# VH-VL binders against q01473r527to643, part 2

Target 1, 117 residues: q01473r527to643
Amino acid sequence: KVMILDDDQDWLRTLPTLLKPWGFKVTTLADPQQFWTVLQAVTPDALVLDVNMPQINGFELCQLLRSDPHWQRLPVLFLSVLTDPTTQNQAFAVGGDDYLCKPVKGVELANRILRRL
Short names: E, the ipSAE of ESMFold2; O, the ipSAE of OpenDDE; V2, 0.75 times the mean of E and O plus 0.25 times the DockQ between their complexes.

## First folded at step 1 (VH-VL)

Design b5 (framework fv_burosumab; at its last look DockQ between E and O 0.05; V2 from the best seeds 0.00; counts 0 for: pae E 15.0 > 2, placed apart)
Fold by ESMFold2, look of step 2:
Structure b5 (fold): chain C 117 residues (1-117), chain A 123 residues (1-123), chain B 106 residues (1-106)
Amino acid sequence: as target 1 above (117 residues)
Amino acid sequence: QVQLVQSGAEVKKPGASVKVSCKASGYTFTSYYMHWVRQAPGQGLEWMGIINPSGGSTSNAQKFQGRVTMTRDTSTSTVYMELSSLRSEDTAVYYCARDSPYYDILTGYFDYWGQGTMVTVSS
Amino acid sequence: AIQLTQSPSSLSASVGDRVTITCRASQGISSALVWYQQKPGKAPKLLIYDASSLESGVPSRFSGSGSGTDFTLTISSLQPEDFATYYCQQFNSYPTFGPGTKVDIK
């Protein structure tokens, strides 16, 4: 199971096309206010987070996940248009497991997720 | 009235390529994923891949990896499927099919199909 | 990949007969199954989605049932226009199709 949180509606439509052909069950979410409710209902095996979202960014959500004993081991992969090394280092500092730059090839994304499962 | 109208039948030699078009009308072209499915004579259906017409990203079934290329032209609301290095086993009817999205999420099943394009590969 | 089988592979039936077609998945797919009808020379037509939901414009003599791994399509009273091949398809992951069940006239 893979859960995707991204406020970009176009990416929410695109990311499942990159993942579902490889056997992933994908749940998408645009509204971070619903994050915890959907997370608990889906119980995903991996989480893909966009870094830049209104009100809360993916780094903040990852920090909250790592402080929750139930979710602290959930694989978190960041997906972002930001390419700078400082942002990538921050992703790992907050407890992220991977950082991928948009646009991403389907085989690369699928492989990165599988390595975390 | 959703319509998917495909290009006409093709006859090709082994080793050649074929490019099939699928023109969409009656809906917002960039809001729905498009799939390609083929059917060899007397055989069942075989999924080939999917394209997001908004950004042009694609994912292909493993069997066709490296031989199939899907593109789109948003100005004409048309998707294309190109299959290269054709073999006699590629003789089939090729369909475009629109994904039936559920709350703006891919479903993986198809509510509208093109009429099909027969591609015959023979010496 | 999730493999689907169908039974029977073919059948012969008369107008008015009750016809039942079975689809079995290699692993649980909940209700993520759809049925298509295909007539010779034509594209498939969606009949049933989510295992049992009837697509708009499909006659009520068609019904679907099942969950998990075992699914059925039933035609309560076969009509002349129902002679076709029927395919199941799962959408729990990337699409795969059953091999089809051909319904012929006697």
Scores: ipSAE 0.000, ipTM 0.550, lowest interface PAE 15.0, mean pLDDT 84
Fold by ESMFold2-Fast, scan of step 1:
Structure b5 (fold): chain C 117 residues (1-117), chain A 123 residues (1-123), chain B 106 residues (1-106)
Amino acid sequence: as target 1 above (117 residues)
Amino acid sequence: QVQLVQSGAEVKKPGASVKVSCKASGYTFTSYYMHWVRQAPGQGLEWMGIINPSGGSTSNAQKFQGRVTMTRDTSTSTVYMELSSLRSEDTAVYYCARDSPYYDILTGYFDYWGQGTMVTVSS
Amino acid sequence: AIQLTQSPSSLSASVGDRVTITCRASQGISSALVWYQQKPGKAPKLLIYDASSLESGVPSRFSGSGSGTDFTLTISSLQPEDFATYYCQQFNSYPTFGPGTKVDIK
């Protein structure tokens, strides 16, 4: 199971199409306010987070996950348009497991998720 | 050298099932995904699905869901594709094909192919 | 599903000719495109992967180019053994193939 949180509706529509053919069960979420409710209901094996979301930063969500004994080992992959080394370093500093740049090939995203499971 | 050797030609009646085998050699069988692709006479290629020989997990193309079953036997390094409820439109050469190691785990294109198995469905 | 189209459907050319085959995707697939050669009665053989990379053992007269939605396979100097059908395939999502281009030598 893979849960995806992104405020970009086009990517939320596109990403499941890239992953479902390879057998992933995908849950998408646009509203970060529902994050914990959906996370607990879905119990995903991996989480894909956008870095740059209004209201709640993806880095902040990752820090909260790492503070929770139940979720501290959940693989977190950041998917972002930002390519700078500073942003990538911050992603790993907050406990992220991987960082990919948009646009991304479907099989590359699938491969990076599989590597973390 | 990598080799994929498939079972021999089959002739079936409509409504029957067929099970095609593909025996791998020359590499670590459980390290590469395997795909099945078919080709009707004089027509193009059509992807049917993928199997992970390590865990046995599968994913099938929408068109074949409910009719295709993919399995493997790690002791013989063999994958199987069983297609049920056969119709005349299922007459085709069926190929097994190894997933490329380009992205390491799963890539979705094929570096080695079996020789093909002709399945004829007729009354 | 991502659909692929190829042009031309068939062609006839002389030995030594430059042959170009095109493949178009219904949506952007980056460089996630491969080319196969299939000779009569045989399984397909990988020629080009990741749009432009030549597979080991494939003659250098074969080349691929393109990205996004438009791709080409070029044979710089056609040889008698190049009689075959050529297929493009995308791997950005689950695999889909083009309808093929048949190359006949005059």
Scores: ipSAE 0.159, ipTM 0.760, lowest interface PAE 4.5, mean pLDDT 88
Fold by OpenDDE, look of step 2:
Structure b5 (fold): chain C 117 residues (1-117), chain A 123 residues (1-123), chain B 106 residues (1-106)
Amino acid sequence: as target 1 above (117 residues)
Amino acid sequence: QVQLVQSGAEVKKPGASVKVSCKASGYTFTSYYMHWVRQAPGQGLEWMGIINPSGGSTSNAQKFQGRVTMTRDTSTSTVYMELSSLRSEDTAVYYCARDSPYYDILTGYFDYWGQGTMVTVSS
Amino acid sequence: AIQLTQSPSSLSASVGDRVTITCRASQGISSALVWYQQKPGKAPKLLIYDASSLESGVPSRFSGSGSGTDFTLTISSLQPEDFATYYCQQFNSYPTFGPGTKVDIK
């Protein structure tokens, strides 16, 4: 099970299609305000998280996960259009397990997720 | 109506710790994240960290990591912020601030503020 | 971290004046910006959220505009109770504040 949080609706429509051939059960979420509710309901094996969203800081959200006894070990993969080294370094500093740049190939994302499971 | 009432002013020496409280009322305490923001005299506002509704998760600004501890007590609807290893630069008014109600869980801006707690650090 | 700047740092105005304050972000933050008003000895008060939405109870003379990196707070007709310091704040990343703009009476 993989959960994806991203404010881009078009992106969210594409990702499940890209990941299904690899056997992933994908849950998408566009509204960060529902994050914890959906997270607890779905209990994913990995989280794909956008860095910058209008309502929430993805890095801050990751830090909250890392401080939670139930989710501190959840694999978190960041997806972002940002490619600068500073942002990438920050992703790992806050406890992210991987950082990928948009757009991402399905096979690449799938392999990165599988590597963390 | 929503109210956040903070503890009184504190005077501390360098190296000491301070624990500020923020008692919430007028809303469902366990449904909102709480933030801490400070303001040095004559200066701007600085975000310190956030604590989730259950109190089980916190995230602090990198500047304060290792020195700040946030907790909350559901039975008393109170949030606490403890800052250790105090230095003169920590002299400031400390505010608790509720995360916006426009989002169910987490937004990142503040709709209600405590009245502030002045913490003075001097030898 | 996303840095915010404000212009001007301070200004003097009279009652009835139109006042415009600018906030600029170091990078794009979409509409993830709010404005606060703070008076001496008091906590900040939320005025505008999502760059242009007026908080409940805030007078209509306050308005916000902008997206991306450039934002403005406008007071169409300054009132005596509006003399204060105004801060912008972004929530696209870790919360950060602008340095503030002090609006003094002329």
Scores: ipSAE 0.000, ipTM 0.626, lowest interface PAE 13.6, mean pLDDT 91
ESMFold2 (binder alone), look of step 2: mean pLDDT 92; pTM 0.935

Design b7 (framework fv_burosumab)
Fold by ESMFold2-Fast, scan of step 1:
Structure b7 (fold): chain C 117 residues (1-117), chain A 122 residues (1-122), chain B 106 residues (1-106)
Amino acid sequence: as target 1 above (117 residues)
Amino acid sequence: QVQLVQSGAEVKKPGASVKVSCKASGYTFTSYYMHWVRQAPGQGLEWMGIINPSGGSTSNAQKFQGRVTMTRDTSTSTVYMELSSLRSEDTAVYYCARGRYYGSGKYYFDYWGQGTMVTVSS
Amino acid sequence: AIQLTQSPSSLSASVGDRVTITCRASQGISSALVWYQQKPGKAPKLLIYDASSLESGVPSRFSGSGSGTDFTLTISSLQPEDFATYYCQQFNSYPTFGPGTKVDIK
């Protein structure tokens, strides 16, 4: 199971279809206020997380996950339109396992997720 | 350090209900599922169900559906398990146990409450 | 529901002995098996998770092995505090437990 948190509705509609050929069971979430509730209900094997969201920073969520003994080993892959090296370096500094730029091919995303499982 | 502290022993008549509490401390209460597991005297362990402390959603083992209700109070970091229509075969030690997440919603239990003995007798 | 059986149901052993306990699942569960120790009047304590991973703080004399349907818990040199009942549990689906193996003093 993969859980995706992104405020971009177009990507939330696209990503499940992109990952379907690899058999991933995908749960999408647009509202970061429901993050912890949905995370615990889904109990995903990997999290795909956007960096820029209006209500919360994806880096802050990753730091909270890494400080929690239960979630500290959950693979976190950032998926963002931001391509600058500073943002990418910061993603790894907060404990992210990977960083991919939008647009992304299904095969690339699937392989990155599988590598982290 | 993680602690789960349960309410004291109960003695009930057949047909009554019992409500057991489990107070958590030493970790973020809403970040871990809580499970209930019972053990009849001299017998093995039996899973009863699970509660999500964040949203309050529950899932109960088929054997207990209709009789067991699980709730929580986030202000006191406490989960509750209420079992109704008690029978003599419900005599058991009831444990709360913290679920450790492992891929795809699979759970095993890293911390356990001390147990609450519930005796059902006439 | 996945059923678990344990063998033997009980055994008697002396301090210093090597003890082996087996757990068999009714269907393949990969490495999704856990071992607990329970002493009289006490709650179970996690020993081994994911078939072979030693829980932090558990003595190294405890080890687990196996995958699929057949699993083993080994205590390499039994100590006085190890006399207890040992339970396996699968987490490949809704949790189910084995019936337990009681390790008594000889």
Scores: ipSAE 0.000, ipTM 0.536, lowest interface PAE 16.8, mean pLDDT 83

Design b8 (framework fv_burosumab)
Fold by ESMFold2-Fast, scan of step 1:
Structure b8 (fold): chain C 117 residues (1-117), chain A 122 residues (1-122), chain B 106 residues (1-106)
Amino acid sequence: as target 1 above (117 residues)
Amino acid sequence: QVQLVQSGAEVKKPGASVKVSCKASGYTFTSYYMHWVRQAPGQGLEWMGIINPSGGSTSNAQKFQGRVTMTRDTSTSTVYMELSSLRSEDTAVYYCARHPRYSSGWYYFDYWGQGTMVTVSS
Amino acid sequence: AIQLTQSPSSLSASVGDRVTITCRASQGISSALVWYQQKPGKAPKLLIYDASSLESGVPSRFSGSGSGTDFTLTISSLQPEDFATYYCQQFNSYPTFGPGTKVDIK
């Protein structure tokens, strides 16, 4: 099970289709305010997070996950339009497991997720 | 051209502390993680920990928790690794090593310092 | 902790030979494996990342393959400067290294 949080509606429509060939069960979420409710309901094996979302920063969300005894080991992969090394370094500093730049190929994303499972 | 230049060899007695430096040049110092990796004579490589030169945050391998301290000085583009309560088993070459620019996942190393030999003997 | 083993521990070869070194992980690591070359008295040098991607500036005679638990480093035609110890390293979790394979001259 893969949960994807991203405020980009186009990517949320695209990503399940890109991951379909690998048999991932994908849950998408656009509203960060529902994050904890959906996370508890889905109990995903991996989380794909956008960095730059209105209201909630993906890095802050990752820090909260790492502070939670139940979720501190959940694999977190960042998927973002931001390509600079400082942002990527921050992603790993907050406990992220991977960082990929948009646009991403389905094969690459699937392989990165499988690497964390 | 990326260069990592480390401080010179050290000889210490058991119970002492050693502080090794690694001066970076040829790239934006605060944009790349820096790691410390050691190698005992005739042995393999062992990861010790990571420092983010931007914020100064660190994460050390469990084996070295409580004994290793990593710091940096952004004005001189230098990282430091201090190992305390030295034992004979700490005799090794200590390397600083840079995290790749757009590396995904955990840690591997694209550029290495020349190494600093630390000998712990009575 | 993910443990890596390398085979053989050492080998002897002649210039021009094809050399193959294997690395095995104690659990699946996808393609999260790198290869380093270390010459005596020198720091390691990155050769291959993501199991099969050649690092910039590394000669094309070096190649990597594999995924999951089994990985291979190949040197298609050994040169005098290739006599060294080769280490694999995984980055699917906290970094761990293989014990190394020493490539000696015959």
Scores: ipSAE 0.006, ipTM 0.552, lowest interface PAE 13.9, mean pLDDT 84

Design b9 (framework fv_burosumab)
Fold by ESMFold2-Fast, scan of step 1:
Structure b9 (fold): chain C 117 residues (1-117), chain A 123 residues (1-123), chain B 106 residues (1-106)
Amino acid sequence: as target 1 above (117 residues)
Amino acid sequence: QVQLVQSGAEVKKPGASVKVSCKASGYTFTSYYMHWVRQAPGQGLEWMGIINPSGGSTSNAQKFQGRVTMTRDTSTSTVYMELSSLRSEDTAVYYCARLKYYYGSGFRPLDYWGQGTMVTVSS
Amino acid sequence: AIQLTQSPSSLSASVGDRVTITCRASQGISSALVWYQQKPGKAPKLLIYDASSLESGVPSRFSGSGSGTDFTLTISSLQPEDFATYYCQQFNSYPTFGPGTKVDIK
């Protein structure tokens, strides 16, 4: 099960269709305020996080997950339009497992998720 | 120089709509979120919502849901905030403010603010 | 919604005084706190972000501290240009502002 948090509605519609051929059950979320409630309800096997969202940075969410005993090992893959090395290095520093740039191909995203499961 | 320049003061009747603009310059418009914040005379700051200029996605405070619409035009590097069904209590200075992405600890301030647009709602 | 309270609501001080303003959150917000200065008739100005990081161009007499629920803004030696209203803001959830602390001349 894969949970995707992104504030871009176009990507929230696109990503489930890109992952369908690999059999993933995808839950999408646009509102970071509901993150913890949905995370506990869904209990995903992997999390795909956008870095830049209206309310909270994806890096901050990753740091909180890594400090929580229940979520410390949840694979976190960042998916972002930002390509600069500083942002990519910070993704690793906060405990992220991968970083992919938008636009992304379904086969690449699926392979990155599968490698972390 | 980063600048946010807002449209001029407006006087509206109750029930009307107002559309405030905020033109950005001096940076890549689509790389930074924009917030809208208002301040009634003699009162504190109140957050209204946020827009992502890249995709156009928005998130609005519950108090304003159904009445506020935020949009942008990437060709003119301008964000808009439209507030409908105006009431006397909507009289306030309306600000746009840029949310900068900071590398490191992750927390993001509102680093540049527009000059403010006074909207007066009177009968 | 995370509520922020500031104390005092207003204070009077003299040039050269050390001024401390507190901001308290209704729940833990880690270091997700920002301080702004607003002068009459002007837009707010960023002073401190990440609870303790000084914004570029802001005088070193301004400092911030705290984490979790309790935060402080300190002005080590108040200058004439520092008479203003100071607001805290959190980003741990949907943004909310404190009610402001007005710093008046004594």
Scores: ipSAE 0.005, ipTM 0.545, lowest interface PAE 12.6, mean pLDDT 83

Design c10 (framework fv_cosibelimab)
Fold by ESMFold2-Fast, scan of step 1:
Structure c10 (fold): chain C 117 residues (1-117), chain A 122 residues (1-122), chain B 112 residues (1-112)
Amino acid sequence: as target 1 above (117 residues)
Amino acid sequence: EVQLVQSGAEVKKPGSSVKVSCKASGGTFSSYAISWVRQAPGQGLEWMGVIIPIFGTANYAQKFQGRVTITADESTSTAYMELSSLRSEDTAVYYCARGYRSSWYKGAFDIWGQGTLVTVSS
Amino acid sequence: NFMLTQPHSVSESPGKTVTISCTRSSGSIASNYVQWYQQRPGSAPTTVIYEDNQRPSGVPDRFSGSIDSSSNSASLTISGLKTEDEADYYCQSYDSSTHYVVFGGGTKLTVL
């Protein structure tokens, strides 16, 4: 099961279709305020997080996740328009397992998720 | 606020090439996609392609592949569209347009340039 | 690999409501967002609706967008028509299979 949090509705509509051929069961979420409620309900095997959400930074969500004994080992892959090394380094510093740049190909995203499962 | 300012009108001979510029004034386009859209006299809007400066990538509509090249110069916040092997059918107003929000490379244009008239005549 | 089809022209009187349709020839209209652009003669297009039904700052609430899956179409509705609404209107979506931005053919709105 994969859970995707992104404020881009086009990506939320696109990503399930891109991942369907790989057998992933995908849950999408646009509202970071619902994060913990949906996380508890879905219990995903991997999480895909956008960095540049308006309400809350994906890095902050990752830090919260890593502070939780139950979720601290959940694979987190960042998906972002930001390409600079500083942002990528911060993604790993907060406990992220991978970082991919938008736009991303379905096969690349699928392969990165599979490596973390 | 950011404006897109395009180069001036051009008159070209068939078989030549034209290069139109699009400068972000009052800001930058580095985190946005810049598309090129043309409009022949009395006709509709036709998408030509897009440049995504932060990735250094460009995509082109099938009709223009092999004839169009879209580039960007980050240091001057300027995008360029070069169209080669010009035909009379290429006579059109050429617009640059900034993709907005997370839908940036898929359209959702929030700012349009003023347009550049390119006339191809013998 | 799809086309967006619009009526070539629509006409309506001031104060009335007009609706312009944008029909997708294959695949679901709901699979990608639809935008609407207004173009007055001699001017560049401007955005009146983005992401199906959102209005940019400065666009009056008389402009609204909607998606109808049963007809596989998007619609732009303009209520309380004013003479300054007279323009060409274009819908636009994205083809995820080709990665192309796709425009409708445009609709000329005449306010008579």
Scores: ipSAE 0.000, ipTM 0.537, lowest interface PAE 14.6, mean pLDDT 83

Design c13 (framework fv_cosibelimab)
Fold by ESMFold2-Fast, scan of step 1:
Structure c13 (fold): chain C 117 residues (1-117), chain A 121 residues (1-121), chain B 112 residues (1-112)
Amino acid sequence: as target 1 above (117 residues)
Amino acid sequence: EVQLVQSGAEVKKPGSSVKVSCKASGGTFSSYAISWVRQAPGQGLEWMGVIIPIFGTANYAQKFQGRVTITADESTSTAYMELSSLRSEDTAVYYCARTPYRSGYYWFDPWGQGTLVTVSS
Amino acid sequence: NFMLTQPHSVSESPGKTVTISCTRSSGSIASNYVQWYQQRPGSAPTTVIYEDNQRPSGVPDRFSGSIDSSSNSASLTISGLKTEDEADYYCQSYDSSTHYVVFGGGTKLTVL
């Protein structure tokens, strides 16, 4: 089960299709305010998280997950248009397990998720 | 084993409100989410909303937004569903159902026995 | 938002196999897990299948679930049909766009 949080609706429509050949069950979420409600209900095996969203930064959400006893081991993969080394280093510093740049191919995303399961 | 026990049947007048309780036994109350689902006579199942007690958050179906409030009291292991501005079409059996937080996608097990709410003048 | 469509009724003789379909109106059926519930007259629903094809403890292996992406449908199959299987059956999934639980309209199974 994979949960995806991103504020880009076009990208949220694309990602489930990209992951379908590998049998992933995908829940997409555009509204960060619903994050904890959806996370608790879905209980995903991996989270794909955009770095730069209105209201909350993806790095801040990752830090909150890592401080939670129940969610601290959930694999978190960042997916972002930001390619600079500083942003990538920060992603790992906050407890992220992987970082991929948009655009991403379905096979690469699927392989990265599978490596973290 | 976890069991959900609901409060008894109610008869209400149009325009009033009703509050149905759902008491959990045999498990850790805060380790799951509780959904409310209703069924009008001869009709199908209709999801109303869910409460996640440990976060104090609730999500409601669009049809019930503004009229339904779902709450939980961890100290008594009881969830509540309050429906206001009652109409005759709110006559239904109301069920609470557990969604185990590790089961995924709102798998409902167990279900409460149901509470009949009749709205009549 | 999407709908789940089930046949209103199905009927079959004891010992035969019956299949109940659940078709998603938009988006892929494979995008979210599908559950199946059995409701006998006067009773609360009980889960017979969860997460597409899993059986809860106590549910006989005559009950199975499957997903068919080509028809955008989930199916509940009951083999070795018994009179006690007579009930209403509901499929259920989750809408990621609205964060709502979606139930199918229900199928009345008659065993005769």
Scores: ipSAE 0.000, ipTM 0.537, lowest interface PAE 14.8, mean pLDDT 82

Design c14 (framework fv_cosibelimab)
Fold by ESMFold2-Fast, scan of step 1:
Structure c14 (fold): chain C 117 residues (1-117), chain A 125 residues (1-125), chain B 112 residues (1-112)
Amino acid sequence: as target 1 above (117 residues)
Amino acid sequence: EVQLVQSGAEVKKPGSSVKVSCKASGGTFSSYAISWVRQAPGQGLEWMGVIIPIFGTANYAQKFQGRVTITADESTSTAYMELSSLRSEDTAVYYCARGSYYRYSGYPYYGMDVWGQGTLVTVSS
Amino acid sequence: NFMLTQPHSVSESPGKTVTISCTRSSGSIASNYVQWYQQRPGSAPTTVIYEDNQRPSGVPDRFSGSIDSSSNSASLTISGLKTEDEADYYCQSYDSSTHYVVFGGGTKLTVL
């Protein structure tokens, strides 16, 4: 199971279709305030997380996950329009497992998720 | 074991600015939030704002927006709070406190686990 | 946006039990965790309760925290009162709508 948190509605509609050929069960979420409720209900095997969201950034959520004994080992892949090396370095510093730039091809995203499982 | 050590007392004139430092030792600095809380004589605790050093992001209470700037230097494990346009009512003890991440429904909320000793700032003519 | 209301002062004799309330003015008290801080005269605050009812290492089990949704309040209870418990006590929570930390007004505890 894969859970995707992103405030971009176009990507939220696109990503399940891109991952369909690979057999992933995908749960999408646009509202970061629902994150913990949905995370606990879905219990995903991997999380795909946008960095820049209006209320909470993805790095903050990753740091919180790594502080939680229950979720500290959950694979986290960042998916963002930000390409600068500083942002990528911060992603790994907070415990992220991978970082991909938008736009992304379904095969690349699927392979990165599978590598972390 | 983490300690927070703050800079010494300051006496300032109205209209000036003050910058208080808070140095962390003995533990993790970058992965925690550092809050600033003040206490005027005989008054309660008043939250001013917070910085998360690893992200470089700061958030301020509405009352202090435009007058307060909170910064951090990860290389020296030091946070700073600068308050400008000082008035006599800004006379207070200013505390830094390490905020642990407590969460509910997706938000961090900053319970403080380690406090600095406080810095008295006196604003008088 | 909400306020946390505490009694201004409470007093009790050594060996007895005292309870300090912290009432949330709007929204549920259970929506966000409550912490309690102890501040002795001339000192910085220290944490006595976190996450509603948890004690930090080194805090005696005489200190306990609870949440009462019916009164929309958190409570700090101190049993077996000692003179060294004299202090100001502050509750603190978080406002999800503003992303602000909120403190109660503080309660002065006097031990006779």
Scores: ipSAE 0.000, ipTM 0.540, lowest interface PAE 14.4, mean pLDDT 83

